# VH-VL binders against q8wyp3r787to878: the designs that were tried, part 11

Target 1, 92 residues: q8wyp3r787to878
Amino acid sequence: FQNYLRVAFQEVNSGCTGKTLLVRPYITTEDVCQICAEKFKVGDPEEYSLFLFVDETWQQLAEDTYPQKIKAELHSRPQPHIFHFVYKRIKN
Short names: E, the ipSAE of ESMFold2; O, the ipSAE of OpenDDE; V2, 0.75 times the mean of E and O plus 0.25 times the DockQ between their complexes.

## First folded at step 4 (VH-VL)

Design r17 (framework fv_romlusevimab; at its last look DockQ between E and O 0.79; V2 from the best seeds 0.00; counts 0 for: pae E 11.3 > 2)
Fold by OpenDDE, look of step 5:
Structure r17 (fold): chain C 92 residues (1-92), chain A 118 residues (1-118), chain B 108 residues (1-108)
Amino acid sequence: as target 1 above (92 residues)
Amino acid sequence: QVQLVQSGSELKKPGASVKVSCKASGYTFTSYAMNWVRQAPGQGLEWMGWINTNTGNPTYAQGFTGRFVFSLDTSVSTASLQISSLKAEDTAVYYCARDWGYYAMDVWGQGTTVTVSS
Amino acid sequence: SYVLTQPPSVSVAPGKTARITCGGNNIGSKSVHWYQQKPGQAPVLVIYYDSRRPSGIPERFSGSNSGNTATLTISGVEAGDEADYYCQVWDSSSYHYVFGGGTKLTVL
C-alpha cells in the first residue's frame, strides 16, 4: 500500500478542495474521517462521511472499511476507472 | 436491463475450433472489462482471463494461453472466446462476466455449453 | 498461487442460519466477493467487498472477513437458498481472480 490518500472535501455551493493525506496502510474510514474533520476544520463531523465515487455512482464507506485497501484494488482493476474519495455531508 | 447474452450450445469433435460470443446491452460496452469463466461438469468456477474492452488487450490466466483467444467487436458490443484444437477436457460451460466498477463480476451471461466428443 | 478453501457442503434446516466459510492466507486484507449459483443457472453476485449487498439481494445475506477467514451468513434460510456458493478474491501478486472450490448448501 502507498502511504498517501487523496481526499476531496465537498461543500454545498463552494466546490471541492483536495488534500493528500499521509496515512498508514490499514487506517480505517473512521480514522480518515477524523483526519478530514481536522484538516478541513469541520465543526460537525457527525454530519460527514467518506464517500467513494466510481463508475458514476456514490457509495458511503462504512467506518470499519479500509480506504487504502479499496484504493489498491481499484488501481489493480483490469480496466481502470477514475475514482475519488470525497469527504462530504451525509445526504438526508 | 444490463445483460449479457451468449451464443448457443456447441457440439464439436476433438481438434476442431469453437467461437463463443457474448453480446452486451444496457450499458457502455467499452467502459467495463469482460471476464471469461469456465465451469467443467460438476466442477467449480475457473477464471480464464479478461479483455480490456477499450484497448482490446487480453490477459489470460495461467493454463489458458495458446488455444484460447479473446476478441472484440465493439461495433456490436460483443466479446468472443475462441478455442482451437479442442480437447475433451474443454467440455464445460463458458461464461462471460462484466468486470464491475466495484471489482466484482456483477453481470453474467447465461453460459454457453461446449461439448467436445468423438 | 493464492488458494481459497471452502467446505464442500453445508446443511441447514429451514429458518435456521447457514454459515459458509472461505479460508485464505491473510484473506482479511483482501476484498471477498460471494456468488450464488443454482442448478442450471449462471452465478449471481450476492455479496461484494466482504459485506455489501447488491441491489435486490435480501438482507438475510451478510458477509464478514477478518484474519484468515471470510464468512457468508444466510439467516432465515429458505428452500430457494439451496445452491452452490463461491467466494472470490483478486490476487494482485499473481494478477489473477481466484475462486474458492464452492460450497453446496442443502436445505433439509
Scores: ipSAE 0.030, ipTM 0.755, lowest interface PAE 3.1, mean pLDDT 91
Fold by ESMFold2, look of step 5:
Structure r17 (fold): chain C 92 residues (1-92), chain A 118 residues (1-118), chain B 108 residues (1-108)
Amino acid sequence: as target 1 above (92 residues)
Amino acid sequence: QVQLVQSGSELKKPGASVKVSCKASGYTFTSYAMNWVRQAPGQGLEWMGWINTNTGNPTYAQGFTGRFVFSLDTSVSTASLQISSLKAEDTAVYYCARDWGYYAMDVWGQGTTVTVSS
Amino acid sequence: SYVLTQPPSVSVAPGKTARITCGGNNIGSKSVHWYQQKPGQAPVLVIYYDSRRPSGIPERFSGSNSGNTATLTISGVEAGDEADYYCQVWDSSSYHYVFGGGTKLTVL
């Protein structure tokens, strides 16, 4: 039973790097963005958001959503789908 | 665009068999599970189960573990539902629905009406 | 297995707000999806993951989920919103999808 969330950090010119965050089960997307801004040392956090990439589709996650809830449901179904949480600029 | 097209309506006698097909287009068929949903006349939606389109492994909801068989033909991106030993209570509309990455059914077939009448 | 309960019907005047509830034990820990079904048609996903709209669904459709109740809210109700509405969850403990019984929305 783990309280981890893997988040990739994506920049336009530098590719992706990832970090595993230790988070509580009920953390909101807003709180994850705050943690990501600190962990990835982002100076302009208002320009970033958390996105879900699943089934070849990008979805910006609203601040009042729960990434651990999404992750748990994606893991519990019998047919695997590749997914990633990505902290990236909203306009790029 | 993503689309599910089901086979035409069927009129059957009790004791017969029927096969409902669901042809997918516009996406990678083997990347998404396929759900089957039943709706009897005047009733609500009833989940029958799903099939893993990569492995062919079905999961049946309680009450659908006998006469109902899910199958695939991945060469033509088609999922099928076979119902054997048809009974009057099998009269319903049968839907296929794509299992989306948010645990929702985002694309539905148009439905296939199966009518069982003597 | 897990049970979702919905009121059988809701009536609302045109231009007003409809609220359709979906009750379930600890449903706030689950992701709730909502489907609209008009007579003779297949269901259409109108809300997923509690509160998100798929492309093409008007902003007047919204959703919430907390505690033991999820709610579909339709503001500025139009005659074209008359339909049956179903809530649905994935229940990881039983490995089953579960639908609510459906709610008929009537616009009077």
Scores: ipSAE 0.005, ipTM 0.666, lowest interface PAE 11.3, mean pLDDT 87
Fold by ESMFold2-Fast, scan of step 4:
Structure r17 (fold): chain C 92 residues (1-92), chain A 118 residues (1-118), chain B 108 residues (1-108)
Amino acid sequence: as target 1 above (92 residues)
Amino acid sequence: QVQLVQSGSELKKPGASVKVSCKASGYTFTSYAMNWVRQAPGQGLEWMGWINTNTGNPTYAQGFTGRFVFSLDTSVSTASLQISSLKAEDTAVYYCARDWGYYAMDVWGQGTTVTVSS
Amino acid sequence: SYVLTQPPSVSVAPGKTARITCGGNNIGSKSVHWYQQKPGQAPVLVIYYDSRRPSGIPERFSGSNSGNTATLTISGVEAGDEADYYCQVWDSSSYHYVFGGGTKLTVL
């Protein structure tokens, strides 16, 4: 248990990259997106959001959700699932 | 091709036991947890709990401890629900359903009707 | 402890739009899934993650979720859409799948 969040970055004209963010337990998705915009140096942060991929499905996380809580929920499942947080464009 | 096929309906007397089976096909059985959901006549859906299909460890919702037992036979990709000391209020349709994504159930068995009457 | 509230019934004329609501405290921060259950049949997942359709579900099924209300919308309603509809979320504080009470959709 450390307050780290692994986030992958998907960009149209570059390869996928990832960063491990040191975050507080109650950090919001909005706050994570702000950190990602800075760390990945995106010029149009309003076009990006944080997505959760689980079992080959995905969802856009609402800005007032808590990624660390979501991560803890997925880890607390009786059975492990493969999941990833991805910072990417809302369209495509 | 992903399917869950349940055993046939059961008519039991109070105090008896029953075992409902749920056979999976079309996917890797041990990669997904299995949920059990109950529906009493004319009532809504009620979550009973789930079982880890890799380890066999069950988790029961409040109200479904003691008489209810979730088990597995991984060699035939089958999850089972056993109810002991049956009561009239156990009369319901029992469903198995695959745990999927962020806490959804994407594939359901057809249901097994358990009727408890004297 | 977490409760999802659905109207017990909704009636709609053929070809019109039905809206089935699911009320829950701050439900907009949760992922809502919707199931359709026709008489004598098992539930079928028709919407997941608030608004996404599984393969095979017609485009006339859509969903939304914000604030305290999630909504399943069925446009161009057909007689074959008569069913009970259930919303569902995961409640991490109680470690439970929570279902709404269900809404019977009648096409009149």
Scores: ipSAE 0.416, ipTM 0.850, lowest interface PAE 2.0, mean pLDDT 90
ESMFold2 (binder alone), look of step 5: mean pLDDT 94; pTM 0.959

Design r18 (framework fv_romlusevimab)
Fold by ESMFold2-Fast, scan of step 4:
Structure r18 (fold): chain C 92 residues (1-92), chain A 118 residues (1-118), chain B 108 residues (1-108)
Amino acid sequence: as target 1 above (92 residues)
Amino acid sequence: QVQLVQSGSELKKPGASVKVSCKASGYTFTSYAMNWVRQAPGQGLEWMGWINTNTGNPTYAQGFTGRFVFSLDTSVSTASLQISSLKAEDTAVYYCARDWGYYYMDVWGQGTTVTVSS
Amino acid sequence: SYVLTQPPSVSVAPGKTARITCGGNNIGSKSVHWYQQKPGQAPVLVIYYDSDRPSGIPERFSGSNSGNTATLTISGVEAGDEADYYCQVWDSSSDHYVFGGGTKLTVL
């Protein structure tokens, strides 16, 4: 089966856009970054990474992590927190 | 600034009850769940469960149901752990720790030593 | 039940690099967090989400996680780093926080 992953794209002068990606449950952060580079038309993908924004903190996701599993864990919390997956430059 | 302060040590006899408190300060108490972690003498950390500070709903790890009760007093930003029918095996340091939603515990109380002996 | 395996002890000379491992089946697919516990004190978070460092934790502390092994690396070890170190994950299959058994770091 396939699941959806909402990813925001953050640029310094263009504001935030977002896309809902149709992805497999075991898709890696590396795979998501490749999809984002294509869909957001990024020319320098090596300068970008996938981040998780939760409770006012930014966390860069390692290439080997599984965003859909992270999403499931966040949704399963007994005290749900607002979170966002953001594809953005490693350096602001 | 963010702190968890626990109640003092307890010396109890088998069969007695004990209540350990954990007072939070420096943050919005109801925005983070509270974990309870046990550490027996010379042993590692053992997760006991957590309580949702917004709803008051507790979740217990296997082995910590029945005699263990998590509770809250949100008016004073305090979480409590009550242990009934104390046994020698309950001798441990009990920690409260602020939950960061299934990932980690970022702030810990100083611990409360509970000693059960006759 | 998910199990994390740590060596019971690691010894390191001052100024050298200590590496503390945390073994778990496919642990690279999980987020690993590390706590430092000094004698008589509460645990302190030193690494979260595999490699992120909380404010106030020196850059000498770093983490990695891939395959079946996560590693806490402490470079330029100081006497004050002497402590027990615990790795931790969330096991979604059992809905439990899982701690490793702890590693005692001795600086000598």
Scores: ipSAE 0.006, ipTM 0.603, lowest interface PAE 12.4, mean pLDDT 85

Design r19 (framework fv_romlusevimab)
Fold by ESMFold2-Fast, scan of step 4:
Structure r19 (fold): chain C 92 residues (1-92), chain A 118 residues (1-118), chain B 108 residues (1-108)
Amino acid sequence: as target 1 above (92 residues)
Amino acid sequence: QVQLVQSGSELKKPGASVKVSCKASGYTFTSYVMNWVRQAPGQGLEWMGWINTNTGNPTYAQGFTGRFVFSLDTSVSTASLQISSLKAEDTAVYYCARDWGYYGMDVWGQGTTVTVSS
Amino acid sequence: SYVLTQPPSVSVAPGKTARITCGGNNIGSKRVHWYQQKPGQAPVLVIYYDSDRPSGIPERFSGSNSGNTATLTISGVEAGDEADYYCQVWDSSSYHYVFGGGTKLTVL
């Protein structure tokens, strides 16, 4: 239910693959990145971060933010926007 | 269990109005948008729009502005579709379906058949 | 005005692999969902976000999406897979969900 977060994994020069993660309501971005590194089998997790892609804009999420709270706020908007959480390299 | 239960079939004359209801249970109603999807006899699925169950704000697809109204009664976890000035081409099965927000419609109502004939 | 194109029908022998395509301009930049609908029943989500399976959907269902074509692949096809299959995307330019026309899968 409420405790699921959809995250896309983006590799350089390829499409996105995604997974639905079972997460706690107040899970932090840092915790989500740790789960993503394990689920996507990333060998260099320090080079990756969680990004929010919304309205054609990329935003890197700070480690102490709460993705489920961000998701809930986006869902509550009068005109819901297309948005994605994307686990990808910081520099690529 | 997560369920969407729709109201029963309707037989209406042209020019009448109809209201189809969709009652949600087993989850937090206001955490999912509610889609409306139409399927005319022998035809494919057609997206009519959705309503934000937290704010009450509807979004209508092209072709479904005017005669079609999406509404909510959050006290009973129910979304409704009203069609006014019914026409023969409104004959279809109408489905409600929940969506977490662009993630696909994972739970569907059983459908409500609306038949418009004289 | 965004349009998804599916073949109207696909036939497959039991135990073989069925591939149902969904064509759309630059569909690989979008996320594709797939629905199964049996006669007289509501649709069932079988693949979401290109390639993920909802709980309860067998692993023989898989999806891919790149370029101008998304594909639903059903391996080891069983008689019970006979149904209409619909692809769907969110089209940001029109602010619409868009469904394909549907493909009837016949298992014979």
Scores: ipSAE 0.006, ipTM 0.625, lowest interface PAE 12.1, mean pLDDT 86

Design r20 (framework fv_romlusevimab)
Fold by ESMFold2-Fast, scan of step 4:
Structure r20 (fold): chain C 92 residues (1-92), chain A 118 residues (1-118), chain B 108 residues (1-108)
Amino acid sequence: as target 1 above (92 residues)
Amino acid sequence: QVQLVQSGSELKKPGASVKVSCKASGYTFTSYAMNWVRQAPGQGLEWMGWINTNTGNPYYAQGFTGRFVFSLDTSVSTASLQISSLKAEDTAVYYCARDWGYYGMDVWGQGTTVTVSS
Amino acid sequence: SYVLTQPPSVSVAPGKTARITCGGNNIGSKSVHWYQQKPGQAPVLVIYYDSNRPSGIPERFSGSNSGNTATLTISGVEAGDEADYYCQVWDSSSYHYVFGGGTKLTVL
């Protein structure tokens, strides 16, 4: 069984791109941010974090949370919402 | 601004029926499911089920089938709980609670006390 | 049916740290939410998805979830924290929300 996590990259002046990551079920937000910094070639990773974008609202994910677990639970809810994981600058 | 306001307390005799309403404001009503939660006197929180506010489809937890009906009036952003053939063990505070996709149950109504006594 | 177990009561002195546990089989694989209920009031969400705080909830509230135990930690406890606390999970296999039995926190 393979677990995929789609992460969009929001960058000023370069638009929006994305990567599909093959990750373990219990990978932390901190670990995902490190992978994103490397794959998106970010020079200032301390300025970025992983966000959940749901219903026009940005939620910064705490470093010790598990994105795959969050994703699975959101998909299983009685009224699922469209959501996106976005790696972007904390301040913008 | 986001708020759930429930109808007032009810005192009923066994065998009667009651309808508890929950009016939403400050958000798009049909974007979030509505949960119903019961709390008997001195007891903990007990999940009764949810209703999908977009489709109108209810789902009932075991123990809340038959006499309990969840319904909607989307024109006034209101969810309702009807209990038929009331029994003494239905005496409780009934809460509606919004199922916000990320937060669980983030907004709760103030509760409606239903007392069933002869 | 999935079951969450909480101690019925926890007592703590003002300014100290309270820890309220929530036991469940492999609960670490589920996301845990915590609610505070003061007498005569509706529950208030204080922690969601294991360790996140809603806007307006003080930083002294924190959560963790691993293995078979989730924990709500309240540091620097104040008299106003006296309340019943409930843990909750969504059990996708049964399509059910499950609440723990609740823990009464007494600040002595």
Scores: ipSAE 0.241, ipTM 0.777, lowest interface PAE 2.4, mean pLDDT 88

Design r21 (framework fv_romlusevimab)
Fold by ESMFold2-Fast, scan of step 4:
Structure r21 (fold): chain C 92 residues (1-92), chain A 118 residues (1-118), chain B 108 residues (1-108)
Amino acid sequence: as target 1 above (92 residues)
Amino acid sequence: QVQLVQSGSELKKPGASVKVSCKASGYTFTYYAMNWVRQAPGQGLEWMGWINTNTGNPTYAQGFTGRFVFSLDTSVSTASLQISSLKAEDTAVYYCARDWGYYGMDVWGQGTTVTVSS
Amino acid sequence: SYVLTQPPSVSVAPGKTARITCGGNNIGSKSVNWYQQKPGQAPVLVIYYDSDRPSGIPERFSGSNSGNTATLTISGVEAGDEADYYCQVWDSSSYHYVFGGGTKLTVL
């Protein structure tokens, strides 16, 4: 079990950057979004959310979900798919 | 079109064995795991386990070890469930269902009824 | 092992809203899927990841999940919605999918 969460930052009209966050097992999506807003220097954090990208689909994570639990669930499956957590604008 | 087609119904006596097959089409078979789900008459859905279609490694839920074997023939995109030493309690509809990674079971076979009696 | 609890039956009049609950300890931290099963048919995924709908599922179907309760909501219920409904989660600690016991929705 690991306490790191890799999050990519997708910004309008620019390339992606990523950060590895040291997080607690029960960190919420809201908490992760607050950390991302600070680390990626976002001036309008209300326009952003944390998304899960898997199988070429985007899933917006609700504020009260737990990304580390989602990560553990995906890794525990017998045949996991490649997935990414992405902090990006809700509307593009 | 993505679909799973299962073999036909079976009527067996206690102590016999049965093999249920599930043929996939319309997608890359080895990209998604295959679940097996049982439903006894008048009962709910019960997860039996799944098989990694890329490695062939099966995982069985508690209560489905020993007599139950999940297998693959990737050359024909088919997953199979074999039940040995059949008991009356094995009477059920058996479903195969594709694991859509994060999303759960998005495509299901039509089900195979296995009846074990006298 | 992890357990999901559903009411065995729910009755609703046509055109009204049905709510089917799925109880589980801290279920809000898990992703909940919902399946519809009509007599003699295979289950059909109607909601995945708490609230998302697969292509082809009417917008009358919606879901929510927080705390210890997930809910499937069917608005403007039609006779064709009569079925058994099952909630489901992946329990990573036991390496198992877990289904609820099912709820029979009667439209009458």
Scores: ipSAE 0.046, ipTM 0.710, lowest interface PAE 4.3, mean pLDDT 87

Design r22 (framework fv_romlusevimab)
Fold by ESMFold2-Fast, scan of step 4:
Structure r22 (fold): chain C 92 residues (1-92), chain A 118 residues (1-118), chain B 108 residues (1-108)
Amino acid sequence: as target 1 above (92 residues)
Amino acid sequence: QVQLVQSGSELKKPGASVKVSCKASGYTFTSYAMNWVRQAPGQGLEWMGWINTNTGYPTYAQGFTGRFVFSLDTSVSTASLQISSLKAEDTAVYYCARDWGYYGMDVWGQGTTVTVSS
Amino acid sequence: SYVLTQPPSVSVAPGKTARITCGGNNIGSKSVYWYQQKPGQAPVLVIYYDSDRPSGIPERFSGSNSGNTATLTISGVEAGDEADYYCQVWDSSSYHYVFGGGTKLTVL
């Protein structure tokens, strides 16, 4: 796994910002969401989740998945598309 | 509709060569790697390797070097598998399968049966 | 070389829950994919990335992966679920895909 995770924050009325997080290899999506809620100052964290944005599609990551594992595998695959981790509202 | 269509069944004698084709449609061919997977009669799935459809670079699993060649014709969105010096043990159904990391092998061809007998 | 171990067969009564295991050393650190294959047909992806479902796959299908065991769970099993099921991982150390030996699910 790797030490850094780039996460974009998409707020429905405020645009998009990003942060690079220094994280543990086995950090869960739930843990990443808690970090994002704190760092992006989200008041209603239950309305947000971590998504994988790739090939113009949004994939919501389950809370018990491992973003560093996802990142490592996407980088190691034969023909990875450009991908982004995005912390955003489940419903816009 | 995203689809992979393979060539028809082949009956060959030992020592002959065969070429199995896999034509893609409904997506950008060069954006997804193509896997080749074999299944001998009554046996499980066996990964043979993959080819990068953007670069044409093939990677073969152990046991599938030498007689097996993966190739592309990007002008017609087709990947091909050629097997030379056919042996009876090459009798199997050969599948092509689209690969994109996170989604796995999400689209498969219908399979091509290759039978090698005298 | 990395090896995935599946039971050769699993039997389940209609309406019950079937669990098909896929054993591998530290498989929880890898992403697991599950394929369903019916006789005379090509495999169909039913679970990707441990637990996600492709469009069109019923919610009865779910997956999990931790430690040394990944599991495909099929709840409310129907006769149409009879098939061979294969697990598969990407082994980054060898740069190879690895399939399990397959499990034949019989609905009796």
Scores: ipSAE 0.196, ipTM 0.758, lowest interface PAE 2.5, mean pLDDT 88

Design r23 (framework fv_romlusevimab)
Fold by ESMFold2-Fast, scan of step 4:
Structure r23 (fold): chain C 92 residues (1-92), chain A 118 residues (1-118), chain B 108 residues (1-108)
Amino acid sequence: as target 1 above (92 residues)
Amino acid sequence: QVQLVQSGSELKKPGASVKVSCKASGYTFTSYAMNWVRQAPGQGLEWMGWINTNTGNPTYAQGFTGRFVFSLDTSVSTASLQISSLKAEDTAVYYCARDWGYYGMDVWGQGTTVTVSS
Amino acid sequence: SYVLTQPPSVSVAPGKTARITCGGNNIGSESVRWYQQKPGQAPVLVIYYDSDRPSGIPERFSGSNSGNTATLTISGVEAGDEADYYCQVWDSSSYHYVFGGGTKLTVL
C-alpha cells in the first residue's frame, strides 16, 4: 500500500545514487523508467531499464509490470529478503 | 550445484508415523524458505506450507495442522516433515521445494513416496 | 479461497503450438508461475512472473497473463514436452500458494 518507491541509479563511473519516488499503486515499470530518465538526466534512456536485485540475482523488469505490486509481494513473504530496484544499463 | 535430496520411500500401516527428510546442498540453507508439496496418486500438486529456515517458524496450509510438523536441523542443512497418526488418505508423493524469493519454487527434491496400507 | 481452473487435458501434434490456460478471478493482477512435471519426475519451474523464463528453459516456452486468464504457450511442440503443467499464484492476502488442478499435455 505505500506510495513510495526507492530506486538506485547505477553507472559504471559513478557512485551508486538513489531517489525515493512518490508513485501510484499501479504505476508501470515503463512509467518508472521514464521518471528515472528525467530525474537522473540520462541522455540515452533506451539503453536503460529497471532491474530487481534480490538474492544476488538481477532480474530485468518487463515494461508492463507493476513495481509496487512486486514490492508488496516480496514484503508478504514469511522469510523476507533484502531487495532493491535499480535503474541501470541493459547491456553492462 | 544447488540440490535437494529426499529420504527413501516408506510403507506404513494406519496409525503409524513417518518422517521425511530433505537435505540441501550447494547454497546457504538458512537464506531460503523450504516448501512442502503433496501429490496423491493421479492427482495434482497441493501446497502444504513452508518453514522459515532462519527462524524455524512453520506456516501450514488449511488442512495440514495437527498431524503434520515441519522441522529443521540447520547443522546438516536438512528440513523434515513428520506425519503422525497416518491415514490411507495420506498416501502420496511428498516434495520439498526451495522458495527462491521472487522466482518461487525453483529447486525441488526428487520426492518421497509414502504409502499407507493395511 | 482463490481458485485456479485449468483444462484437464490438451492434445497437440508435433511441431504445432500448444496453449494451456489458467483461469482465475482477476488473475491478470497476480504473478503467475508455471511448472512442468514429466511422468515419475519432480516438477520443474518453466515460467515465473507471468512470462519470464528461468535459465535453461527453451525460448519456445512463453507466458502471458491478462484479465481472468493466464496462458502458457509452447511453440514447436516436441514429444519430450508431454507432461502435466501446473499454474500457481502467491496469494498475498492469505500468505498462501495456490496451484491450478493441472493440465495433461499429450503430443499425438
Scores: ipSAE 0.283, ipTM 0.797, lowest interface PAE 2.7, mean pLDDT 88

Design r24 (framework fv_romlusevimab)
Fold by ESMFold2-Fast, scan of step 4:
Structure r24 (fold): chain C 92 residues (1-92), chain A 119 residues (1-119), chain B 108 residues (1-108)
Amino acid sequence: as target 1 above (92 residues)
Amino acid sequence: QVQLVQSGSELKKPGASVKVSCKASGYTFTSYAMNWVRQAPGQGLEWMGWINTNTGNPTYAQGFTGRFVFSLDTSVSTASLQISSLKAEDTAVYYCARDWGYYYGMDVWGQGTTVTVSS
Amino acid sequence: SYVLTQPPSVSVAPGKTARITCGGNNIGSKSVHWYQQKPGQAPVLVIYYDSDRPSGIPERFSGSNSGNTATLTISGVEAGDEADYYCQVWDSSSYHYVFGGGTKLTVL
């Protein structure tokens, strides 16, 4: 069993890239942000957060939320939509 | 602004049929499922089901008969509920409500349509 | 079928804290949403995703969800808070939305 989380990285000077993270089911948004800071080599991690882009809207995920729970809920909805987790600067 | 506007109140006799309409505006109609929720006089909210606004596929909650039909007219951003062979127990306020994917909630509600079934 | 249980009524004095519970088997593993319904009006979403507030909802409204009980807490209750309150979850096992039976909040 592999719990994967696809996260896009949005940065002004490098464009958008993405990585697939192998994470535990109850990993928090705070933990995911720490992993992203390391993997995307971010020097000022306090300026970044994890966002959910779904239904043409942006949602900043609170640090104590569970991205895998959110992903599971979105997959089981009556009308599933394409969604993206995006690690990006809070002030943009 | 995002709004759902429902058709007006209906007074029907037992055995008749009724069609309640819900017109959406201010958002992309086919991007959100539409829920139907019933509230009988003095009772709580009862989820009836939803309709996928992109495919037109309805899902009905347990406890509802084949008398209930959800449909769409995407050209006018409208969802409809039809109830056939009306019974007194169908007397209720019927709400449409937009499904918001992120939180599995209903963030925008129509004002409700009162359907009264009496002789 | 999955069932959510709410007390039918809760009474509270103005300025005090009201707590409305929503009981469900392992409800802490689900996301709970709360709706306020005033007489003759459509429901209004007041709490989503257990504890988040939509724009325009006062900070007096808060939520929690753990184990078998979710709770809507209204601090500094005002007369305008009188309403019926409903909890709601998505039950993935049955692929259906479930509402609680509702709680009438009376401010005395």
Scores: ipSAE 0.089, ipTM 0.698, lowest interface PAE 3.1, mean pLDDT 87

